# VH-VL binders against Protein FAN (NSMAF): the designs that were tried, part 8

Target 1, 98 residues: Protein FAN (NSMAF), of Homo sapiens (Human) (q92636r189to286)
Amino acid sequence: NISEKLHMECKAEMVTPLVTNPGHVCITDTNLYFQPLNGYPKPVVQITLQDVRRIYKRRHGLMPLGLEVFCTEDDLCSDIYLKFYEPQDRDDLYFYIA
Key: E = the ipSAE of ESMFold2; O = the ipSAE of OpenDDE; V2 = 0.75 times the mean of E and O plus 0.25 times the DockQ between their complexes.

## First folded at step 4 (VH-VL; framework fv_maftivimab)

Design a3 (at its last look DockQ between E and O 0.26; V2 from the best seeds 0.00; counts 0 for: pae E 10.3 > 2)
Fold by ESMFold2, look of step 4:
Structure a3 (fold): chain C 98 residues (1-98), chain A 123 residues (1-123), chain B 106 residues (1-106)
Amino acid sequence: as target 1 above (98 residues)
Amino acid sequence: EVQLVESGGGLVQPGGSLRLSCAASGFTFSDYAMNWVRQAPGKGLEWVSTISGSGDYTYYADSVKGRFTISRDNSKNTLYLQMNSLRAEDTAVYYCAKDSSSWYLPDDAFDIWGQGTMVTVSS
Amino acid sequence: DIQMTQSPSSLSASVGDRVTITCRASQSISDYLNWYQQKPGKAPKLLIYAASSLQSGVPSRFSGSGSGTDFTLTISSLQPEDFATYYCQQSYSYLTFGQGTRLEIK
């Protein structure tokens, strides 16, 4: 029986070049989900963990709050960039992806 | 291949000004934050200033805030440090350093350094 | 605001020795700790990032460990080129270097 096991959830912001969109992050044994509070660009953004190729911890305003996730090897544009409110949440999510 | 080259150091009297340059080559300059780090003779390393890849965000150590201005020209692949109201305690070798904040160093570390340029503030 | 204290300030050792250098943060910095090596008249060189990750091109005799407030750089078997000054640096909140540890030939 196929089911997803929830590992963690927390608040975060999805970062774009011009603006951030606050929402909720959920990570399971198979997927990373981001649910924007305002529903933009869609009600749920999903990344399958097996598709992740590169992942980077990033500083945001010189604080260790950013996480950049790529599903391609060579693209400079990430598939999702998350800004966390707490460094531990960023690091915990990184652990479940890596 | 990747290289950072500082220039513009020299002897300046207290209260004077000096502008340092750091020429970058071998990487996409605008993708990375850049830093100035200094080292007084016989002393340890001291972070001075950071500028974001776009140039929109700048950060300064308290010891230089209000006197030093970091800037960059991404069209010339050059980092600058304008140093005003210089004091004897500003005497140091000044290093240009590349932030590792992207690629394969997930924490902000300084993965590439220039050779340094000496600034001496003396009357 | 975060002070980094290295211990010892200097250390004498022989080629082939195993040496350990300690760095303590004034508050928890998780694993946001980097190590640098600097030889006289040269620029610093990054050795370890994220407390324990080895920078590309650095020999495997270098290793880092620790999290929170206490961190350790270990050189498993000293080589002649390892005699240098070593700095830790936190990147949790702004940037602070330790005062340095000078590793000297005995």
Scores: ipSAE 0.007, ipTM 0.637, lowest interface PAE 10.3, mean pLDDT 85
Fold by OpenDDE, look of step 4:
Structure a3 (fold): chain C 98 residues (1-98), chain A 123 residues (1-123), chain B 106 residues (1-106)
Amino acid sequence: as target 1 above (98 residues)
Amino acid sequence: EVQLVESGGGLVQPGGSLRLSCAASGFTFSDYAMNWVRQAPGKGLEWVSTISGSGDYTYYADSVKGRFTISRDNSKNTLYLQMNSLRAEDTAVYYCAKDSSSWYLPDDAFDIWGQGTMVTVSS
Amino acid sequence: DIQMTQSPSSLSASVGDRVTITCRASQSISDYLNWYQQKPGKAPKLLIYAASSLQSGVPSRFSGSGSGTDFTLTISSLQPEDFATYYCQQSYSYLTFGQGTRLEIK
């Protein structure tokens, strides 16, 4: 969306129980986008920032590279789990969402 | 009941290879990261390797990097540790350990352990 | 790499005693610290996770405290079944164990 103000873009992976997909993360003033390189499970995953209820910095494996976003108050399953390649990218994204 | 059972241990010469297995039951195996931890005779615990629930991510202690390979077959509820280029210092009881959380990724603590299988590397 | 140092390496105590074991990390590990109990010929058993959370089924006489670099495992009133070796483990960056503390009967 051209009307949105872009905050940052970076490479990342979306982690699910079944598969991990590399792609690109883009966060604007209104939305968080993840675009998997292989177009799976869908070409673009979108989360409206206003819907975010919880966000956690996670250790992905054994490294400070994970970010978990929840858009519901009581759901045990996150709406998106992102694994970054650089800790700074994870922290920057957290900053824009939190 | 949640249970882990290791197998495959034995006597091997230096430079040899051995593959350990860990059969899991009583829980959704693929939902949990799995770990290998070893203990030399009369010594403390040493983390060896970790694999995520899906198997996409693996981690190794420096002492085994390039020699050991962790893997899993979720269809068989089995964890593996392929050990190559074995050294005398690899002699230990090898434990299979389950991550406590069900987040598919490596967690903080190991809540379930197997009984261990002994690996002896000696000429 | 993060090194974990336990103190003491061994100690003797009597039933009913209050026992404290300390664990020090070479750098801050926040609260990513676990405690395990191991008896001879047996696999380790998780006692405490996240520095102070008691694992289900573990007696309340066990407790953990600390954050950053210094942590403590406390047994408020030692029972006969508590004589064992105890290990701390950090999970902040990769995984490393302390060298262990052997708790013997006096």
Scores: ipSAE 0.289, ipTM 0.806, lowest interface PAE 1.2, mean pLDDT 92
ESMFold2 (binder alone), look of step 4: mean pLDDT 92; pTM 0.939

Design a4 (from m11 with light chain S30Y D31E; at its last look DockQ between E and O 0.35; V2 from the best seeds 0.00; counts 0 for: pae E 4.0 > 2)
Fold by OpenDDE, look of step 4:
Structure a4 (fold): chain C 98 residues (1-98), chain A 123 residues (1-123), chain B 106 residues (1-106)
Amino acid sequence: as target 1 above (98 residues)
Amino acid sequence: EVQLVESGGGLVQPGGSLRLSCAASGFTFSDYAMNWVRQAPGKGLEWVSTISGSGDYTYYADSVKGRFTISRDNSKNTLYLQMNSLRAEDTAVYYCAKGYTIEVGDTYEFDYWGQGTMVTVSS
Amino acid sequence: DIQMTQSPSSLSASVGDRVTITCRASQSIYEYLNWYQQKPGKAPKLLIYAASSLQSGVPSRFSGSGSGTDFTLTISSLQPEDFATYYCQQSYSYLTFGQGTRLEIK
């Protein structure tokens, strides 16, 4: 949506129980997007920020690189776990979501 | 009951190599990250290395990077530390310590420790 | 790297005393802080995790507090078996220990 205001974009990985997919994270004033490089499981994962119920900073490995985003159950929004390559990117994204 | 038993320590000359082992029991070994922590005589504790439950992730203290290699055999419930290019400052009691899952977690503590094995690097 | 600094490095106290050991991180580590007790010739023992959570089996006279950069371990009433060396350890970014605090009998 070209009407959205872009806050940040960075490389990241989406971690699922079965696989970790590298991609790009993009956050606007209204949505959080993750675009996996391989287009799996979907070309773009979208979370409306208003549907975010809780966000947690997580340690991934021994580094502060994880972010877990929980959505409202009523909207059937899937929770996502993002792993960043830089701690600053993780903290910046947290800032825009929290 | 969780048990960790280190072995492989001994006397080695500078530049030499040594491989430590840690036999684990009393828990699902592959579900937990494992760690090596060392303590020089009369000194404090120093984290050495960590390996995830699956073995996919390894981490090292700067003081041992490039010289030490942590590994595990989950089929044998055994943790290893291959130590190459040993230095006098590597002299220490080496403890095997159980951690938690590190791929996704909020806390990470060493809740169980072995009794350690002594490594002495001296000419 | 995150540096952990304990204070004091050594402390003399008597049975029944209230003892406080502090640990300072070079940067915020939130609640990613653990405390260990080590007696001579023995492996360390986990006392407190996540800054203030008491490990199972640890006496209630031990308590931890703090967040961010400043943390404290408190023994409300020192017992004979509490004379030992205590270490703090951060787990926010990699794993590093404080230099230790040796608690001796006065």
Scores: ipSAE 0.579, ipTM 0.882, lowest interface PAE 0.7, mean pLDDT 94
Fold by ESMFold2, look of step 4:
Structure a4 (fold): chain C 98 residues (1-98), chain A 123 residues (1-123), chain B 106 residues (1-106)
Amino acid sequence: as target 1 above (98 residues)
Amino acid sequence: EVQLVESGGGLVQPGGSLRLSCAASGFTFSDYAMNWVRQAPGKGLEWVSTISGSGDYTYYADSVKGRFTISRDNSKNTLYLQMNSLRAEDTAVYYCAKGYTIEVGDTYEFDYWGQGTMVTVSS
Amino acid sequence: DIQMTQSPSSLSASVGDRVTITCRASQSIYEYLNWYQQKPGKAPKLLIYAASSLQSGVPSRFSGSGSGTDFTLTISSLQPEDFATYYCQQSYSYLTFGQGTRLEIK
């Protein structure tokens, strides 16, 4: 949607209990999108930024590359878990979520 | 007050086994990753192994992979290191160390250490 | 893996001296660098985390600086209790310590 302002895009992986799916993440002024390269579980995963309640920087594989996003206050399972290839990309995305 | 107390060190022949324990108190044990760090006599520090707070994820230095197994019992606030196929190069003081990182945060440092337990591997 | 090299390996200094110890990583570790102090027969003690952040209870004469590959620990005015061995440790990819710098009374 042309009315959204794109802030950044980078490569990342979506981490799930069973698999890790490489893809592209982008963030706009209103949404976080993840597009898995293989189309699984769906062509685009979307999170509305105003729904985000908690966000945490995580260490993944003993590297500071993880970002865990919750749209709930109390659930133990995140709505999306991203693993980045560069810590700067994760930190930049974190900043845009605020 | 955070306290870590290692035990189980001793003298063992090459190829032998030992099991180290670390009793933890003064913090919510299951919230923190736990670590083993060793120091050969007169030498520097070497990271050995890390286990996540839940115990679901374990990590090892290449020098010990396949021979050492880190584990924890969160109901007993105890960290373990099972050491098999011991070699002379494994001779060291073994420290139990608490990760500083809680479930929130990104940096990884060892904010509390035990007194260490000595493992000697010799013929 | 990431190797950490400290310089010097040892030095002698007097009480009141300004002391600088350096640590070099074999690749960029950004700011994921910690400093520890270890006295003989004792476990290490955390001094500095995240390259420059002072751990609670550590005297302000200790400071850390650097990013990327080159890092420095500085003691602005050496005290008798500061004679020890100092280690850097990276936490960017796994965990690796430098070989140590022994600081002695001259």
Scores: ipSAE 0.266, ipTM 0.782, lowest interface PAE 4.0, mean pLDDT 89
ESMFold2 (binder alone), look of step 4: mean pLDDT 91; pTM 0.917

Design a5 (from m11 with heavy chain A33Y T50V; at its last look DockQ between E and O 0.72; V2 from the best seeds 0.00; counts 0 for: pae E 4.3 > 2)
Fold by ESMFold2, look of step 4:
Structure a5 (fold): chain C 98 residues (1-98), chain A 123 residues (1-123), chain B 106 residues (1-106)
Amino acid sequence: as target 1 above (98 residues)
Amino acid sequence: EVQLVESGGGLVQPGGSLRLSCAASGFTFSDYYMNWVRQAPGKGLEWVSVISGSGDYTYYADSVKGRFTISRDNSKNTLYLQMNSLRAEDTAVYYCAKGYTIEVGDTYEFDYWGQGTMVTVSS
Amino acid sequence: DIQMTQSPSSLSASVGDRVTITCRASQSISDYLNWYQQKPGKAPKLLIYAASSLQSGVPSRFSGSGSGTDFTLTISSLQPEDFATYYCQQSYSYLTFGQGTRLEIK
């Protein structure tokens, strides 16, 4: 049984074309996880870091709060788009993926 | 060649209104954030407002919020600033400025500026 | 609101001098800092973006450095055409400019 080492965790939102889902993100030495926060259970989103092909820092409005992660060579849609509340949290997470 | 040409400046009394226009060419206008930046005579630069490429998101400096409205018409490649309830402190040259980065990029700098149009608020 | 303070407010220097202008942010802005040059009666011109990246067409005597709260624009060998006012601008949270630094060539 391989244990994951936690690198960081913070609050963030998962952005889709029509809705933004607030939740909790964490990154380990092997995975990125996002768990939505609401009154009901929702599936956890898990991305294996080894599968990440591209990542981009993005602006959300006028602030550097977005991170777009692609796990395939498909440029059509990202596997997850995260909006952070603090630029430092976005930059820290980018550091652990890049 | 990117070109930004402001118009609509002039002399107006306090409490009056004025609408500025900025004609854009040489780039895909709808892809870019567009900004208004002003400079009072002998003073420094002050960012006024920005609008997203689609027009869906607008932001304003506190000094103009509620009085100024930024808008764009992507079919005419034109940026607008509607200025209401003008005050003496709004006297400035108003520049139209293009952001370098399209909406999905991370950096944000003003790589092209118009020549400016002068607005004087005085009785 | 992030305040940007430039030093000095004005500066006189001779052709060939090394000139340094500083910009201080009221809170950390990482490297989200740009520099502009403005000559009298003209619109500003972008010189440096992302604290240290030189804009296309800008002479290599211009350079930028810094991160966090303290930033520096350097002109390594001042030329007569460098007489202008220089502005820093942060893009970390909304957009604010420093008050400007007027550079006078002797």
Scores: ipSAE 0.200, ipTM 0.748, lowest interface PAE 4.3, mean pLDDT 87
Fold by OpenDDE, look of step 4:
Structure a5 (fold): chain C 98 residues (1-98), chain A 123 residues (1-123), chain B 106 residues (1-106)
Amino acid sequence: as target 1 above (98 residues)
Amino acid sequence: EVQLVESGGGLVQPGGSLRLSCAASGFTFSDYYMNWVRQAPGKGLEWVSVISGSGDYTYYADSVKGRFTISRDNSKNTLYLQMNSLRAEDTAVYYCAKGYTIEVGDTYEFDYWGQGTMVTVSS
Amino acid sequence: DIQMTQSPSSLSASVGDRVTITCRASQSISDYLNWYQQKPGKAPKLLIYAASSLQSGVPSRFSGSGSGTDFTLTISSLQPEDFATYYCQQSYSYLTFGQGTRLEIK
């Protein structure tokens, strides 16, 4: 959406029980986007920030690189786990969502 | 009450092998990263190795990489450290230390420790 | 690798004294810093986590502060049972300990 204000963009991975997909994270004033490089499970994963119920900082192994985003109870399948390559990117995204 | 009890320490010659065990109780063992931390006599603490709850992630200090193997049996609530090619500098008290869980934020502290088991490598 | 350097390596103090131990990281570790106490022949005990959070059961005379690279552990009024060795430990990038600070009776 061209009317959205971009806050940040960075590389990240979306982690699912079956696979980890590298891609790009983009957060605006209204939405969180993840675009996997391989287009799977879908070309773009979108989460409306208003639907975010809770966000948790997570560790990936021995590094603070994870975020777990929980959405509205009515759509639990929209929950995502993001693994970042830089701790600062993780913290910056947390700042814009929390 | 959380309890960690190490065993398997003893005297071994250089180049020898030894396997340490840590029996855990009082918490959901499989939910936590578990660690080995050692302390040479009169020296400081040195982190040695970590293993994730499921066992799918392991990491080692450079000083032991290639020689030590961390593993766990969640059905037995037991942590292991297989130590091969032991050296004199591996002489230390080896502590089992409870680590991180994904249920508690992203901090990582050793909130519970065993009393340790002594490993002496000497000819 | 991140190196942790404590200061001083040892110090002498008296009961009732205010004691401060410092820990410096070779790079920023945010607030991923823990403090432990170890008495002779015993396992370490967690005192402070996340730089300033007091572990349950630890006396309030212990406190931690700092962020980034510089951290401090403070004992507001030293008690006889506080003479021990103290270690800082970072958990920002893997896990490493400071070399320890031995607190002795003056």
Scores: ipSAE 0.726, ipTM 0.911, lowest interface PAE 0.7, mean pLDDT 94
ESMFold2 (binder alone), look of step 4: mean pLDDT 90; pTM 0.910

Design a6 (from a1 with heavy chain Y100S, light chain S30Y S91D; at its last look DockQ between E and O 0.37; V2 from the best seeds 0.00; counts 0 for: pae E 6.1 > 2)
Fold by OpenDDE, look of step 4:
Structure a6 (fold): chain C 98 residues (1-98), chain A 123 residues (1-123), chain B 106 residues (1-106)
Amino acid sequence: as target 1 above (98 residues)
Amino acid sequence: EVQLVESGGGLVQPGGSLRLSCAASGFTFSDYAMNWVRQAPGKGLEWVSTISGSGDSTYYADSVKGRFTISRDNSKNTLYLQMNSLRAEDTAVYYCAKGSTIWYGDTYEFDYWGQGTMVTVSS
Amino acid sequence: DIQMTQSPSSLSASVGDRVTITCRASQSIYDYLNWYQQKPGKAPKLLIYAASSLQSGVPSRFSGSGSGTDFTLTISSLQPEDFATYYCQQDYSYLTFGQGTRLEIK
């Protein structure tokens, strides 16, 4: 959406119990996007920021690199877990969502 | 009941090698990260190394990087620490400590410890 | 690296006393802080995790508080078996221990 204001973009991984997909995270004033490099499970995962119910800073291994984003159940928005390569990227994204 | 039993400690010369083992029981070993923590005589606790439940991820303290290797055999419920290029400052009691699940554990406390095995590096 | 500093390094107290041990992190670790007790010749024992959660089996006279950089372990009424060395440990980024606080009988 061209009308959206971009806040940040960075590399990250979306982690599921079955697989970890590297990709790019993009957050605007209205949405959080994750684009996996392999296009799986879908080309773009989108979460409307207004649908975010809770966000948690998580450890990934022994590093402060994780974010867990929970969405409202009414919109059937899937929860996502993001693993970053840089702690600063994790904290910056948290800042824009929280 | 969770049990951790360390072995393999002993006297070794500087530059030598030693391999520690930790036999685990009383829990699903592969579900939990495992750790080595050491304590020099009369000193405090120092984290040494951590390995994920699957063994895919390892972490080391700067003081042992490049010299120590943590590994595990989940089929044997055993944790290992290969120590090479040992130094006098590596002299310590080495404890095996159970960690949390890497995936869902928001906290990472050592809830169970072995009684430790003594490693002495001396000429 | 995150450094953990405990105070005091040693403390003398009597049975029945209220004892407070402090742990300070070099940067914010939120509530990723644990407390351990160690007696001579024994392995450490987990007392508190996540800054304030009491480990199962630990007496209620032990409590933890704090968040960010400053944390406190409190023993409300010291018992004879509580004389030991206490360590704080952060698990926010890698794992590091405080230098320990030796609690001795007065």
Scores: ipSAE 0.635, ipTM 0.890, lowest interface PAE 0.7, mean pLDDT 93
Fold by ESMFold2, look of step 4:
Structure a6 (fold): chain C 98 residues (1-98), chain A 123 residues (1-123), chain B 106 residues (1-106)
Amino acid sequence: as target 1 above (98 residues)
Amino acid sequence: EVQLVESGGGLVQPGGSLRLSCAASGFTFSDYAMNWVRQAPGKGLEWVSTISGSGDSTYYADSVKGRFTISRDNSKNTLYLQMNSLRAEDTAVYYCAKGSTIWYGDTYEFDYWGQGTMVTVSS
Amino acid sequence: DIQMTQSPSSLSASVGDRVTITCRASQSIYDYLNWYQQKPGKAPKLLIYAASSLQSGVPSRFSGSGSGTDFTLTISSLQPEDFATYYCQQDYSYLTFGQGTRLEIK
């Protein structure tokens, strides 16, 4: 039996069509997780790293803080769009996925 | 070969308006964010405005916000800057500049510049 | 806004000299720093991007270093064509240029 190895954790915001949600990002050997903050538990977003097909560094409002992750080759909408508070956190997460 | 050619500069009185154009060729214009950068006589460079490849996002320096409007026509490969309520401090050479990566890329440096067009705001 | 301060504002040097120009940001910009060269009456030319990456076609005597708030452009052996004004520019948050450093012969 094996368990996931945690690589990193940081604060970020998940950008959705309706709202931007602050929360915690973590990445393990096998998965990317985003846990929204709040009084009610919100659904954890989980992406299996093996399913990732495209990943792009993005500028968010002319700042290098965005990361788009796609689990499809051709869809126009990303599976998750993350806005980080620090470029290094975005770049570190990119390193573990790409 | 990438070419950027500005036009539309000239002499205008304070409070007046002027529209600059930049004709682009040698690259897929709609893939790249485009920029205006200005330089007052004998002074340094100042970023003015940026527009996304599709034209759906625009950004402005505080010094021009509310007075200048950046736009583009991707069918004509042309970038525009509409300048209203002009002031003496807007006197400068205005450069059209291309970013080196697509909009939403990681780094943003200006790899190609036009020769500039002079705007003089004086009574 | 992030302020970019260059030093010196001007300097004189001779062909063959080693020249160092400094750029300081008012807050950390990591390595989001570019350098440009501008000759009188001409548009700027990109020299260095991402603090230390040399743009294609730029001579290897140019180099950039630094991260965070303090950055340096170095010309290892000046050539006659290197006398110009040099600008740093941050692209971490919006876009801000330094005030320029004018490099003159003598």
Scores: ipSAE 0.071, ipTM 0.736, lowest interface PAE 6.1, mean pLDDT 88
ESMFold2 (binder alone), look of step 4: mean pLDDT 91; pTM 0.924

## First folded at step 5 (VH-VL; framework fv_maftivimab)

Design b0 (from a5 with heavy chain D31S, light chain S91D)
Fold by ESMFold2-Fast, scan of step 5:
Structure b0 (fold): chain C 98 residues (1-98), chain A 123 residues (1-123), chain B 106 residues (1-106)
Amino acid sequence: as target 1 above (98 residues)
Amino acid sequence: EVQLVESGGGLVQPGGSLRLSCAASGFTFSSYYMNWVRQAPGKGLEWVSVISGSGDYTYYADSVKGRFTISRDNSKNTLYLQMNSLRAEDTAVYYCAKGYTIEVGDTYEFDYWGQGTMVTVSS
Amino acid sequence: DIQMTQSPSSLSASVGDRVTITCRASQSISDYLNWYQQKPGKAPKLLIYAASSLQSGVPSRFSGSGSGTDFTLTISSLQPEDFATYYCQQDYSYLTFGQGTRLEIK
C-alpha cells in the first residue's frame, strides 16, 4: 500500500530448514516485507506488524546477523528468520519492528 | 554449579607441542560455543580460538592459525587445544571460557571461565 | 578487526570514591560491549554485558553506559574488593579485548 511510510530497506537472506533465499527486506509503518531474489518470481512475504508476537536476535558465528520474527498462530501470518549481511541493518530493522 | 577445569599446561621447548584439556560440568556442554583465551605474563587478555557446539565450525586468531587446533568431545564434556610449533610468544595462562548458545539472544559474553593453565615456552 | 582502547591504563583511588573507566572502539559496535574484572592470580569475571546489563550476582555499584564508539564503566562507591584490572570486550564483529585498566589503591 502506497499510503504506508517506508522506514528502511536492505538486503537479507531468508533462512529456512532446506534453503536460504537471498532477497530484500522492507519495513513500513504497518508491514514487514521480504521479497526473495532468485531465478523465478516468488510471492512476497508480508507480515503485518500488529501480528508480530516475538522477535529474537540471533548470532551467526562471530557476528550478530540474525532476526527471528514470530507471528500469531494464524495461517495468514508466517514466522520468518532473516540473516543480514551487516549487523547495523539487523539492528535498524529491529528498531522499527519493536 | 558451572565448572570449567583446565589441565595440560607445562614447560615446553620452542617448536614443541602441547595439548590442553578443559573439563566442563553444570551446563549442556554441546549447546555452547567454547573458547580459549590466553594472557601472557603481565599482559592483557587475547582471544585464541572458538568452536561451535556441534564442533562443525572453528575460528582462530591470526597469531595461532595453522599451529593450533581446537576440538571437543561432547560425550566427555571436554574441550581441547592442540598447540604445535610453539613459540616464546605463546607463553601465557590459557583459560577455557563458556561462550555463545543459539538459545539466548545475540550477545557473546564469557559468563564462566576456568582457573587457567600455565604454558611456558622456553629453552 | 575492531580495536578497543581503554583509558586510563592505570588509576589510583580510595575506598568510597566514584571511579570511571572508559573504552573506545575503532568503529561503531552499537551496544555489543562487555566488561570484566580480574583480580591478581584469578580468572576474569563478567560484570556487565550488552554495554549496560548487570550480570547476576554483581553488586549494583557497578554500572555501564554508552553506545556506538564510547563506553564507560562506573563504580559509584569503591570498596576494598574492587581493586583489580578491568577489561572491556567487543562482541560486534569477532572478539577483541581492550588492553586493561589497573585500579590501584591510593
Scores: ipSAE 0.487, ipTM 0.829, lowest interface PAE 1.8, mean pLDDT 89

Design s1
Fold by ESMFold2-Fast, scan of step 5:
Structure s1 (fold): chain C 98 residues (1-98), chain A 121 residues (1-121), chain B 106 residues (1-106)
Amino acid sequence: as target 1 above (98 residues)
Amino acid sequence: EVQLVESGGGLVQPGGSLRLSCAASGFTFSSYYMNWVRQAPGKGLEWVSVISGSGDYTYYADSVKGRFTISRDNSKNTLYLQMNSLRAEDTAVYYCAKGYEVGDTYEFDYWGQGTMVTVSS
Amino acid sequence: DIQMTQSPSSLSASVGDRVTITCRASQSISDYLNWYQQKPGKAPKLLIYAASSLQSGVPSRFSGSGSGTDFTLTISSLQPEDFATYYCQQDYSYLTFGQGTRLEIK
């Protein structure tokens, strides 16, 4: 979307109960995206920022690297758990989403 | 009541080895990160090492990497620090400190009394 | 490696004084900053976590503030038992302590 402004992009992992998937996160003025670093075809997770209900900060070892994002109850949004490689990247994304 | 009791400190020659122990009681030991923090005479606090509750994650300050090994025995509620290749600058009181997380913060909510390690010839 | 610098290194004060101790991080650490008190010959004691949250059992005369790189510990009305060394500690990237501020009786 040509009217969508990119604020930030960085490496992250998407944490699931069965596996952790490396990928890229980007956040615009309207959406949060996660693109897995798998082959083709690559599923993309898209969350419209207006659908975000709760955000929980999580710690991994000696750094605050986790962000758990919960969506609206109407199921148009998928919950996502992101683990960043640098706490600054987690902090920056939290600034844009909160 | 949470208690942490260190032991094993003493006088050792440079290049020598020493093992410290910390006996924990009053909390579910296996659920918490445990740490060693040291303080040289008249100086400030220096974080030394951490071990996760399960024992599968450890990390060390650069000053002790390759020489010190942190470990734990959850069945005995005991934390250990194996110190090898000791140097004069390792002379310090060594504190056992319990890690505690509130949300995603990490602080030391309980400390032991400390055990003195002196490295001299 | 995040460096923590405290100022002053030492200060003298009287009972009843308002005391402030400052801690500066070499890079932004948001609010991931803890304060500890250490009395002579004793182990440290946690006073404040997350820059401004008072640990249970700590007197309300202690308060913390700040975010990013600049942090302050304040004792609103100094008591005799408050003469001690105070340490800040960041928990944003690994764990590092400031060098300490020694609070002495004037």
Scores: ipSAE 0.637, ipTM 0.880, lowest interface PAE 1.3, mean pLDDT 91

